# Designs tried in a protein design chat: VHH binders against q9y6x5. Part 73

Target 1, 379 residues: q9y6x5
Amino acid sequence: LPPKLLLVSFDGFRADYLKNYEFPHLQNFIKEGVLVEHVKNVFITKTFPNHYSIVTGLYEESHGIVANSMYDAVTKKHFSDSNDKDPFWWNEAVPIWVTNQLQENRSSAAAMWPGTDVPIHDTISSYFMNYNSSVSFEERLNNITMWLNNSNPPVTFATLYWEEPDASGHKYGPEDKENMSRVLKKIDDLIGDLVQRLKMLGLWENLNVIITSDHGMTQCSQDRLINLDSCIDHSYYTLIDLSPVAAILPKINRTEVYNKLKNCSPHMNVYLKEDIPNRFYYQHNDRIQPIILVADEGWTIVLNESSQKLGDHGYDNSLPSMHPFLAAHGPAFHKGYKHSTINIVDIYPMMCHILGLKPHPNNGTFGHTKCLLVDQWCI

## First folded at step 23 (VHH)

Design lb6
Fold by ESMFold2, look of step 24:
Structure lb6 (fold): chain B 379 residues (1-379), chain A 125 residues (1-125)
Amino acid sequence: as target 1 above (379 residues)
Amino acid sequence: EVQLVESGGGVVQPGRSLRLSCAASGFTFDDYTMHWVRQAPGKGLEWIGNIYETGSKFYNPSLKSLVTISRDDSTNTLYLQMNSLRAEDTAIYYCARGETVWLRTGEYQIEFDYWGKGTLVTVSS
């Protein structure tokens, strides 16, 4: 009876992969549903921040997950991929699965979406998997579909996360057509398996499914390195995050550190926190460090060392290479409709509408997604 | 049954060149990233560089102008060409197989799972 939604992320799925590679299964999904060709994500264009922005509708400065690596000067706490479970980091916002499962007769399920294995506001997803990259897509899907089909109170909101094509994008770079074609074919096969599984279990007709991503990928090169050690001694600062947006905590006078960095490379912008461009919405949180360095697209900031990356993300969110797509299918969505662009923060109020939830204050605009929905007038 | 066997070490005069080989067996060589690592007497391990299965090469910046890594997938052989050798280049040179493990953060770790026995290079006059 209550509407149901499955939110799926394939990490690092650049929007223009849809035009440049073959996706028979995803294209059939789109044909019977909706496509948003470009989703403008949030700065910085990194995994943890953007996944949390999808489920909170907030800019990174507002939800507090401002990077994949963070430091809080008051508590002396560090956040990283191996140290991500402290609710302290996540508690500056309320993600949709918390709001959902606090409603009468509802629960939420999660297969490895960032944050879903953390008790946020003392509430963890009703059913969840602890993050483990070794768990196959099939096992993640099996758990999600089991929970969608067999839980009391019913699971009305579920998330599913997969690491590709991000990992392969970092290794090969998006311009390696041979290797990326192989990788993307495997992902299309997984989408085919997802749809087939939902049909065979009787879920397909009444489940809304969103397939999206957190960011894209740009080509990197060993010819485009910015060697930070050539410009400034490590003793002058603490490095909180490195590339392509470096987070610099000065150990000496901030202006002295800024002056040492400002002429380091023509391929890098150096910002005092108060000078960060307003369009980034990336200033008003204590976890944003006093100085940030923003590399130009395709440039890598390094510490006098090689980089193994031939692809990367995290750059300016105005870059088309940083943008994912969004596709959706289900009873809430039109059939065969294409939309050019939305903001990634717009996904949250749309999901709240589909689920009949009152959204928390957020940065999204419901009107941007009205044309995707059958119950709305597209004005 | 993975086996890596280095050869081509020996005594060489300063300023000269030397080419090391690593013969690989017991795995599909074409599918793996291969590395060169060295250990000078009384020192820790120093990564020299690697080469992806795709042919992309990455070097320790301090050694980049002195070394070239190559691979011949038809003979399952990894090579290290060293030029302008110095006394400080005296070391045991190892080839290694390593997996690059990509984290969801986009960070990576290189995990070495198999090592050769090493070949000694002595740069002395």
Scores: ipSAE 0.680, ipTM 0.881, lowest interface PAE 1.4, mean pLDDT 94
Fold by OpenDDE, fold request of step 25:
Structure lb6 (fold): chain B 379 residues (1-379), chain A 125 residues (1-125)
Amino acid sequence: as target 1 above (379 residues)
Amino acid sequence: EVQLVESGGGVVQPGRSLRLSCAASGFTFDDYTMHWVRQAPGKGLEWIGNIYETGSKFYNPSLKSLVTISRDDSTNTLYLQMNSLRAEDTAIYYCARGETVWLRTGEYQIEFDYWGKGTLVTVSS
């Protein structure tokens, strides 16, 4: 039988939550599998870009999902949470579920993973749920496990997405130990439900399961705001994305706009597109706007408005606060093994290996994950 | 039955201060985010600010310097302190129960599920 893999994402699960809170179900999952303590994600550290990096192995400049909000100057199209269904935005890469779907006697399933309800390269997952935040985890889990168990051709790759603890992180901030403890307890319970469901269906021993996240969360404050209106008139530019990485489309001369913004705040770096640091791998795409603003950790870029966010993400991907974790269990993985760090793009070639798929060109390094796998030599 | 009852409104001269109260009943008050919203004559609704169940406060930037929101969970009461009132502050002031709904993109929307009947504040010389 072909290998099966379930990829689960809990949005905004910061890596150090594992050290600071109790997760009896997740710890049991880890005990019987493997843990990567820190995953270095891609810049910008946002939801759509990083989820697509996980399933493509590409930096954002390469797969074309460069932000949660995008604008294409040629087609005049916009991308946003409410407008994410145009294949135009996704077709610059081939996600793993499409690769898997195109194999004989295999199918893919998805429960609200970003991009899974869109035909990419004229291929859509055989089984998927349209994104709806109101749908419970239980219903998502029920659909995924049903498809994994009863589908023909068999589902060999599935994704499951959940919006917590990201939403709560935004609301409370990651430093609110009381409220975040409550939220994270619920997440652990959901993991317990997942494991129990798989055991009940007889899937647990034969299914490879990866539990991970796209980014972490840093503490914000109403005292750490950068107001752009203090530096430049709104008539001089169009705002494509705001905080903590603002994307600026000038309506006047780019240099003039740059000069008005370059000294706006000591807690914000302003880059012309060609001057974006190479380490971000965030330059070579037309969807990246002519000017980007990058706030320091914990600072929020605002217009003449206040932000209700007490936590946020999207900052420099070298910051530990932006890093998620990865845990895995199944026939492909060792038991009781812990690894320090990998890059988020490394997950793709690993998943391809597990599934026996030929990977598309990607930025991941398979060697970084070899120690997690039972069939590989760990150096 | 959920009930929100505003009080403290009336006619006041410019430059004066006023404190509004909202008495809540019929639900666990300390579990909810509470809001103040106003509507001036001939204008739309304007969000003033809110206070989370955790005590965190957020304000409309245009009004931040003029208002303070607080809550007393022991008495199930929400307060709006307004200072240096102006003619333009004439409005019906509403207390509302609500929550912040977060999108996966980090954007958010404030949703309200219950409103008081409002209290009229008239600022005139």
Scores: ipSAE 0.883, ipTM 0.947, lowest interface PAE 0.6, mean pLDDT 96
Fold by ESMFold2, fold request of step 25:
Structure lb6 (fold): chain B 379 residues (1-379), chain A 125 residues (1-125)
Amino acid sequence: as target 1 above (379 residues)
Amino acid sequence: EVQLVESGGGVVQPGRSLRLSCAASGFTFDDYTMHWVRQAPGKGLEWIGNIYETGSKFYNPSLKSLVTISRDDSTNTLYLQMNSLRAEDTAIYYCARGETVWLRTGEYQIEFDYWGKGTLVTVSS
């Protein structure tokens, strides 16, 4: 009987929510498994890039999903939430579900993880749902558990994605204790439903489950806006992405655009592509535009407009507010163990190990996760 | 049946203040974001601002210093206080119910599903 793994993401689940809010169901899950208190994600700290980093083990420059909004100058293609299904964008890497289902007598299932409804390298997950935010968590869970329990060849790797607490984090901000407490209680109830469903179906003791997220959330304010229109005319550039990391494609001399922007705000760093800090691992891809603007934590870049957001993410990946957590339970994992930190790219080689897959070249370090696993020597 | 009924419009002199009301019925008012939108003669719709069910307020930057949005959940009423009115503020003023729809990218869309009939404000000497 082959090992099985369910990877679950609750979008925008900031690591310190675990300390600042009550999670009876998630805490029980952690008590019988493992916790990584902080996962250092990749820059930029956005949804599509970090979900692809989890399943490829690669930095964004290496897997090619470098933002939630992208432009490719050679092909003239645009990427966005409503235009994300062209395999062109995803084909610079091989995600774990492709590798998994190409093994003999194995298949993969997906409930809305970013990229799983795209035929990457002409291969789409064996069982999948087209993305539709209106589909309830219960329906996603029902499909995943049905596929895990009733498929031939057996489903050995499954993904499950949920949009909260990201949506509510954007609306209320992480500092709104009253509203975020209600939101996070609902998330904990969903985790309770997940665990109870797996127990009722006889899957719980022999299925490895990872619960994680792609990024955190920081508080924003209408008092912390950076208005680009006060610094530069729209006609001088094409805006590929806006906030909190703006991607600027100059229409005139690049140095002239840079000079107009470099002193626009003390709360924004302006980088020529060649000058992007090496620690971001965010330079070596044609989809990274010639100039990027990186707002300070809690600041919002706007075009002389209001912003509805009281919370946001996408900032510097060294910020603790941008970090998610990872919890896991199953036969591969220790019980009652807490670990301080890993890199988000480390999740991929760990998952490959659990599934007995040979990882593709990646930026993860398997040694960083050894202490979570019962079959490894903790050094 | 959702209904939104604006009141308080009329003719007012420049420099004066005016308070508009919007009476809401047919839904749980205190669970919804409410908006004010106006349409000047011969022009398109101009968003004025909104107020979340939480009381958080957002304004069109060009109008921010001139208006205040408030709500009274006990009477299901949305208010627009306008100060220092100018002739250019002559418009039909609508209240609207609209939800902010959050995309997985962190982007959002505002979807207006119900509108009042509007109340005319004429600013003239």
Scores: ipSAE 0.686, ipTM 0.884, lowest interface PAE 1.4, mean pLDDT 94

Design lb6
Fold by ESMFold2, fold request of step 25:
Order: structure tokens, then sequence, then C-alpha cells
Structure lb6 (fold): chain B 379 residues (1-379), chain A 125 residues (1-125)
């Protein structure tokens, strides 16, 4: 009886890929459901922060996952892709799978969504996979569908994460039509497999499915490098994160470090923490370092070295190239409806509504997503 | 069996140019990123640069003005063009196969899986 929701992310899926490449399976999914053409994500436009914003409805300063690489000066702890399991980093918010699992007769399942293999507030999904990039999409899907179909208490909220097209987007860049067409066709085939598997198991008509992403991708090149070593010696600061938003912990007077950096490149903005633009909602957390450097779109910050990246993300969240999409199908959603834009933080209160959960305090606006839902008045 | 065989080394005078070749066999060459790496006597390995299967090229900034990497997928051959050679360019030059491994953070690592035996270049008057 309780409604069920599967949340799927394909990492680095830029919104305009839908217009510029062929997606027969995804377009059929959209035709029978809803599409949000552009989702405005949160700054910085990186993987861990935006995946946590989707499931908490919070800006990064509020949920505490402020970057893919972080440092806490008090505890001396470091956060990275290989060192992400300490609940310390995640405990500033309550993700939806925790709230869902605490309800009577409900459980949560996860196939590699960032944070789901961490016991957040001493709670981990009842069914989960430890992160391992070598595990195929098919195995992730098989586990999720088995848990949705066979668990007691029933799994009512499930997540599924896939690393593409992000990895290939970094390698080729979004403008490489030939190579990105091949990559995106493989992803469309995976979406076809997902839908077919749900139909074969009898889940398709009564399961709500959201397919979305955390960010887009912009073109980079060796012609657009910002070499920090040309402007400032390493001994003056500790580098917490590099590109395209560098996080700088001064070792000497902060104003002196700022002055050395502020004219380093016309293609980079340098902010003291208190001067970070208010529209970023990126200031009020101790994990945000005293100085950040924000490269212009398509520019890469380096330390007197080459970069292998022909595509990147993390830039200003006002840039259309940083925006993903959202598509959804299921009993909660209209059929054949297209919506122009929402904020990524709006996804959380919408999901809470679908699942009948009381949302925690958050930055989302339920009204922004009402037109997607059959039980709400639009207009 | 994957094989990488460098050639074109030898003794060369300062200021001259030299082109090294690497003949590849035992794999689909045009699907792989290829690298040049060198080791001067008594020194560690120094990455020179690489070239993607797409033709995109990346160089060590310290060497960028001195070298050009190219590939010919029809002959399975990787090239290194070196110009205005100096005594400090004396080294064993290796051809290597390696992939850029992308993490979900957007960070990357270059993982070398096969190396040639190298070709010695000696720059002396």
Amino acid sequence: as target 1 above (379 residues)
Amino acid sequence: EVQLVESGGGVVQPGRSLRLSCAASGFTFDDYTMHWVRQAPGKGLEWIGNIYETGSKFYNPSLKSLVTISRDDSTNTLYLQMNSLRAEDTAIYYCARGETVWLRTGEYQIEFDYWGKGTLVTVSS
C-alpha cells in the first residue's frame, strides 16, 4: 500500500545532451512521464555535494558536504573519494533514506548513491552496496530490483548511482560529438534495460522512478590553464581542493595570500570567505576555507602541470552547462508533461510528499514541483 | 602478448633534433592512450607526455617547448620528436601504455600497464 520510489542518478549528465544526442529509451520514458529540462544545482557543482543536496534538500553550507575534498581544521580530518566513510562528514543533515527507514514497516535500499554506505546518525540503509566502481550497472540493478520485490519490511525508497557520462565527459569533453554519442548511446541502453527489468518484474506501473543527475560538463583545453605556481609559492598556503573551485587555507596572513592571488588571472575570481556571493549560499560552514578561487567556465586551475581533462564541472551554478535534467515516471506523476526548471533542492520535498514523509527543515520549495504531480493543482 | 619496441636512439650532438619511434603489437593500438617517459642516468622517471586515441596531446610543461608527440594508427607507431637537444636530455626513453582512470570526484590517475625496454639517447659533443 505504501508508495515506492526509485531515485536514479547518471553522474555528469548535462541537460542539453537530451537535445543534442539520440535517446530513444529515455525519450520514451519521458513521453510517458514528466521532464524538467533544466535543474539548477548547488554551488559548488560537484558530485558529493549535489548528490547530498538531492536527498536532504539543503544547500552545501547547511548539509556540510561542501566539496569532493574537504579538511576540518579542528579534528584534522580529511575527506576524499577514498576516505568518505567517517559519519562525521555526513551527520550535519538527515538524508531521506534515514527518515524513510525510521517509519513503521518501511526500509530503504541503495546501490552506490554517495553516502549510502555510511551509518549516518547511526543508521545505514537496510540493504546497500559498498561503493565499488567495478560493479556493473546490471548487478546494481539486479540488487535494487530484488530488494524492491522481496524485502520485509518492504523497501519503499531505493537509490541507484552510475558513474557515466561523467568519466567520459572528463576525458573527451561535451563537444566531442563522435565519442560522446557512443557513450550516451550506452547510457540510453542502460535506461532501456532498467525499464524492461521493472516491467518484467511487475514493478513498472506502481513504482515511481526519478532519473536525474548531479551536474553537467563544460569543455576544457590545454589553452585554458591557470597556473597557481606562477602567482604564489606553495609555502604560503595549504591546498584543500584545486579545480575549478580551489580551497585555500593560508599559512601566512590571509590578506597577504589574497593579495598575491587576486590578480593571478583575469579568468579566475578570488573570494575571501565573507565576500563569496550570497547567491551561492556557500559561506556558513567551517569546512569552507578562508579563500576560494573560482575559475571561469572551461578554465582549469593547475600547479605548474598539465591537465588530462577535456571536460570539467564545479563551476558557477548559474551556468547552463552545469545543469542536469530530471525525468520521472510513475503513479505520482503526470504523463507527457514538460517543465522548464526547478532547483535541485526542490527534489527533496517532492520526494517526501510522494512517500508521505515529513520533511526536515530544508531549502526546497514544494510549489516548484507541483505541476509534475497528479495530486496537485498546477496553475 | 603486448609488445612496445622503441627505436631511433643513439649518440647525437647538442642542438640537433631526433625522432624516436615505438612499434606496438599485441593489442588494438588505436583504442589506447600512449605515453613517453624518460630516465636520465641516476635519476627517477620523468613523464614527457601522452596522446589519447583521439589524438589529443598532453605534455610535461618543463618539456613542452622541446618535444612533439604523434601517432600513426595505420602502422601502430608512436613518435617522439625532440628538438634542440641538450646534454641533460641524455636518458633512456620509454614508450608506455597507460589509461587515465577517472574517479567520481573528477580526479584522475594515470596507470601504466606495459612498458618498452627503452632506447638510449646520448647527447654529447
Scores: ipSAE 0.697, ipTM 0.888, lowest interface PAE 1.4, mean pLDDT 94
Fold by OpenDDE, look of step 23:
Structure lb6 (fold): chain B 379 residues (1-379), chain A 125 residues (1-125)
Amino acid sequence: as target 1 above (379 residues)
Amino acid sequence: EVQLVESGGGVVQPGRSLRLSCAASGFTFDDYTMHWVRQAPGKGLEWIGNIYETGSKFYNPSLKSLVTISRDDSTNTLYLQMNSLRAEDTAIYYCARGETVWLRTGEYQIEFDYWGKGTLVTVSS
C-alpha cells in the first residue's frame, strides 16, 4: 500500500512557543517522532503565500501567490480572503495534492488548507471542505480521518488547517503570556485530540503526520505605527496590500511615488521592484507591485493611524519571530530526533519522497530533510 | 437577558468634559470586548473606540485625543470619558458588545451583537 501523509498547519505558530510554553501532547508527538525547531519561511511571511510554498516547494515569486491580497494589472483581477477561488491565481504552480491525484488509484483530501477548494490545473482535491472559519477542529478532523480511512481510491495525502494561534496572536500579541498560554494550551489539546483520533481509528502507526505552521508572530504596539498618509497623498497610489509589507501601485510617476515614500519612516524600507533584495526571492512575478514597503519588526504600516493588531506577521523571513516549527511522526520518520533548521520549501520534496511522487521543479532541497527520514542516510 | 444601559448624557457647554457610563448585565462582562459608538443628527454611526476584555484599548484616530475608554469589571460598567466637547460631538452615544473577528489573512472586522438604547449628549452654548 502506498504511504499516507497528513499535513497539519496551525496558523501562526511561532517556533519559540515550544520553548516558552508547555505542550504535553505535542511533546509526546515529538518524542515519538522528529522536530525541526525552526523553519525559515518564505517572504512575505503571510498565510496564503507560505501555505502554498509548503505544498509546492516554491518561492512566492515562482508559485504566484505573492501575498494575501494581490492585484493583477493585466486582468484587473483582485485576490483576497473573500476572493481566492479563481484558479488564475493558483495555476502558476502545481500543488502536491494535484500531483498526488495524477497518480493512478490515489486521492487527496483537504480540510480548509489554502487553495484546496479551488480547481488548480483543472484538478481539485478529491475530498475537500469549503473554507469556513466557523467549522470546528473536531469536524475538520473527523472528515479528514474519515477520508483517510474509507476512501476509494485511497486518500494518500491529506491536509488539515486551523486558524489558531494566529488569530489570537493578532489579538493579544505574542508577548501576552497569560492569554497566549490559554490559547496554546487549547492548541496542544487539539493535537492530543488528533493523536487520539488517529489511534482510535488504527491509523497512528501507519500514517505519516506532519504538524507545522506557515509563520510566527511578532509583538506590535500602538506606539510603533507608520502612517502612510503623512508621507503621500492617497490619490497618488493604489494600496494593494498594507502591513507589514505594503504593495503600492502608483497612479502617478513611479519615481515620484517612490521619492515621497523613501524617507517616510526610519523603520520602513522602500523598494522599487527591481531593487528588492535577492534574498527574498520576491521579484520575478508580475503580481508583485512596482513599489513595496517593508516595515521593521514590530512596526505596523497604517492608514489614518489606525490598527487594532497587537501582533502581526509578514515581516522579513530571516527574523526568528516569523519562523514556525515542524514536527513529524510516522513510519517515514525517525523517533526522538531533533533538527535545528530547514527552509519551508524543503518540506515539499520531503513529502514527495514520502509519498513516492516525482516532484515538480521546486526550490526545496531534499538533502536538508534527509536526517528526518529513516530510509535516508544522514551525514 | 443581555442588557446595556447607557447613562450620563445631557446638555453640556462647549469645552466641558463628560463621562458616560454603560451598565452591563445578563452576561459575563469581563469576557467581552466593549465598544462606544455614536450617531450625530443626520449622520451615520461613528465608531469611537473599544476596550478588550484584556484591557487593551483602541480608538478612532479622529477622536483619540478627546476620549478615554475604561471598564470596571467588578461593577460590570463601561465608561467613556470625553474632554473638550464641541458642538459636533452632539450625538446619541451607544454602548455595544462586540468582538474583533480575525481573518486568516490578518484582516479583522468588528462585529456587534448587542447595543444599548443610547444616551443623548448635546453640546451647546
Scores: ipSAE 0.877, ipTM 0.945, lowest interface PAE 0.6, mean pLDDT 96

Design lb8
Fold by OpenDDE, look of step 24:
Structure lb8 (fold): chain B 379 residues (1-379), chain A 125 residues (1-125)
Amino acid sequence: as target 1 above (379 residues)
Amino acid sequence: EVQLVESGGGVVQPGRSLRLSCAASGFTFDDYTMHWVRQAPGKGLEWIGNIYETGSKFYNPSLKSLVTISRDDSTNTLYLQMNSLRAEDTAIYYCARGETVWKRSGEYQIEFDYWGKGTLVTVSS
């Protein structure tokens, strides 16, 4: 049988949730498969960048989805959650579902994974759902599993996306044990539903399944705010993205804007584009604005407006609170194996290997995931 | 049937304080985020603030210093304490049930599903 892979993302599932809460279904999934305890995601630890990194193996500067909100100065185009359908934003990379879709006797399916409802390089999955947050997980699951089971050409790669526990993390904060316990229980139940559905369809033994997330969540507070309006007038810049990494487009001399912001808060680092730390791999793209502000963990950049976020993400990708996990099950994976850490870009070459696809140039290291795979030598 | 009934409004002199109440019924009050919204004569709706079921409070920055929101889940009552009232605070004050809706981008919007009929507060010398 041709290899099949289902990639599932639960948005904002912080890695240490696995240690602090009970996940009977997920633990069973892990027991019969593999676990990577921490996945170091890409710098702007936000939804669109990280999801695209997973499926391209590229850092933001390379795949071009550098934030959830972007601006291109040449075309004057804007990117946002409500305006993400222009292939212009996605075409700087080739996601794995496109590569798979273009193979003979294969097709791709997608349930609301970022970018999957956009034709990229003039290619779109044979089966996909337009993003709609109102659509239940059940419906998404039913569609994706139906396509995996009954499609011709067969669906060999599929993606499934769910918005929790991210939304709840924002609302309650990750330190709210009571509410987060409830939320995470629901997530575990959904994983149970996923496994059950696959078993019912006879897919479980032959389907490779990866369950992961794009980022974690850190606790925020109304007592940890950085008000930009206290430092610089609105007339001097355009805000492209706000918190916790602000993207600043100066309307006056860049240096002047920088000087007004550089000492705005001891809890915020201000970078000229050329001075962005190399470790972020967040420099070599025109969509990165001339100045970026990076708030410290748990601090929120605000204007003269309120924020209702008690949790947030997007911070330094070296922070454990920003890290998701990866679990996997299927013929390609060992059973009962745990691994400490990988980079999020490492997932792509692994998936390509599993599917027998030639990977596009990427930033991932296949060697980092070899120990997860039954057909590889692990030293 | 979900019901929200505001009370405590009336005519008050500038500089005075006023506490509004909202009596909730027909739903599990302690499970919901509650809001205060006002509408001044000839103006649009202005969000004042909210209180989560968890007790977390959020305010309109323009009003934060002047208002305090609280709730008593044992009596299914929402409160709005207003201090140092000014003429510009004259408005119909509404309590509303609502939820914060989060987008993938991290943006959010507040959605209201039920409103009270409002109580009039007139600040006049």
Scores: ipSAE 0.747, ipTM 0.894, lowest interface PAE 0.7, mean pLDDT 96
Fold by ESMFold2, look of step 24:
Structure lb8 (fold): chain B 379 residues (1-379), chain A 125 residues (1-125)
Amino acid sequence: as target 1 above (379 residues)
Amino acid sequence: EVQLVESGGGVVQPGRSLRLSCAASGFTFDDYTMHWVRQAPGKGLEWIGNIYETGSKFYNPSLKSLVTISRDDSTNTLYLQMNSLRAEDTAIYYCARGETVWKRSGEYQIEFDYWGKGTLVTVSS
């Protein structure tokens, strides 16, 4: 009875990979559905914040996941990839899988989307996998499809997360055509497997599927390093996050720390929290530190060390290199329609509409996505 | 069956150059990142640098102008060229295999899984 939705993320899938590399399976998916060529994500353009923005429709300052590494001065709590399970961090918003569970006779399932293994507002998806990067895509897919077919109450909202092409993008950089072609072919094969699995299980015709990503990737180089140790002694501050947006908690007078950093590099902007540009929507949360450093595209902030990265993300969200794409297929979506751009926060109200859910207050605009949907007038 | 065997160490005079070799066996060498690490007498391990399977090289910034890492995938051999050697370069030099483990956050760790026995380089007047 109720509509079903599978939300899939391939981490770090830069929008222009679609133009610069071959994707026969993804292109078939797009041809039979819809494409949004560029999704403008939220600042900072990092994994945890943008995945949470997709499922809450909120800017980072509003949902509280403001970086992949955070510190809360009041509670003295730390957040990191290896320390992400405390509901404290996630409870400033209500993600769509929680709202979905409030509906009569519905459940949610999750295969490793950030936050889905955390009980947010004392609520966790009815079916979920604890995060473990060693679990294959096929095992994640098998669990999701089993739950979509065999659950009572039925699973109406499911998420599926995969770490590539982000990991390989960091290693090789997006401009390494030879190595990225190999990586992206493997991802296209996984998309083919996804579609084939859904067809074989009889899910394809009645399941809405969104394939998207959280951010892109830009080329880095050992020639484009900003060494903070050359500008300031690290004993004068606590480093909460490093690159490409450094989060600085001063241990001495804040103005003195700012002045030592202000002219450190012409390839880095230094902001006092109150001076962060309004267009970032990145100011009104206690987890945003008193000083942030924003490297220019392709520059890496380091502490007198090499970086193993040839690609990175987290930069200004106006940069096309930071933008992912969105593709979708299913009974809610048109066939063969292309749209130029949406904001990543617009995905949430669209998903709520498809599922018949009342959205929580959010920063998205349903009107931006109406043309993707068969039940809406596109004007 | 993974084996890493360093060679080319010995006593050298200050200011001279030395090339160390590491012969690898028991795995597909050209699929792996390879590292050089050294340990001076009574000191901790010091990472010198590495080379990806792609040929991309990364160095400890304090050593970058003094060393060159290369690999020959046809002979399964890793090389360390050291120039203008100084007394402080006296150390045991190890060849190591290590994988870079990428987290979804973009953070990484280098996990060394195999080490050679090392080769001693003594820089002595």
Scores: ipSAE 0.636, ipTM 0.864, lowest interface PAE 1.6, mean pLDDT 94

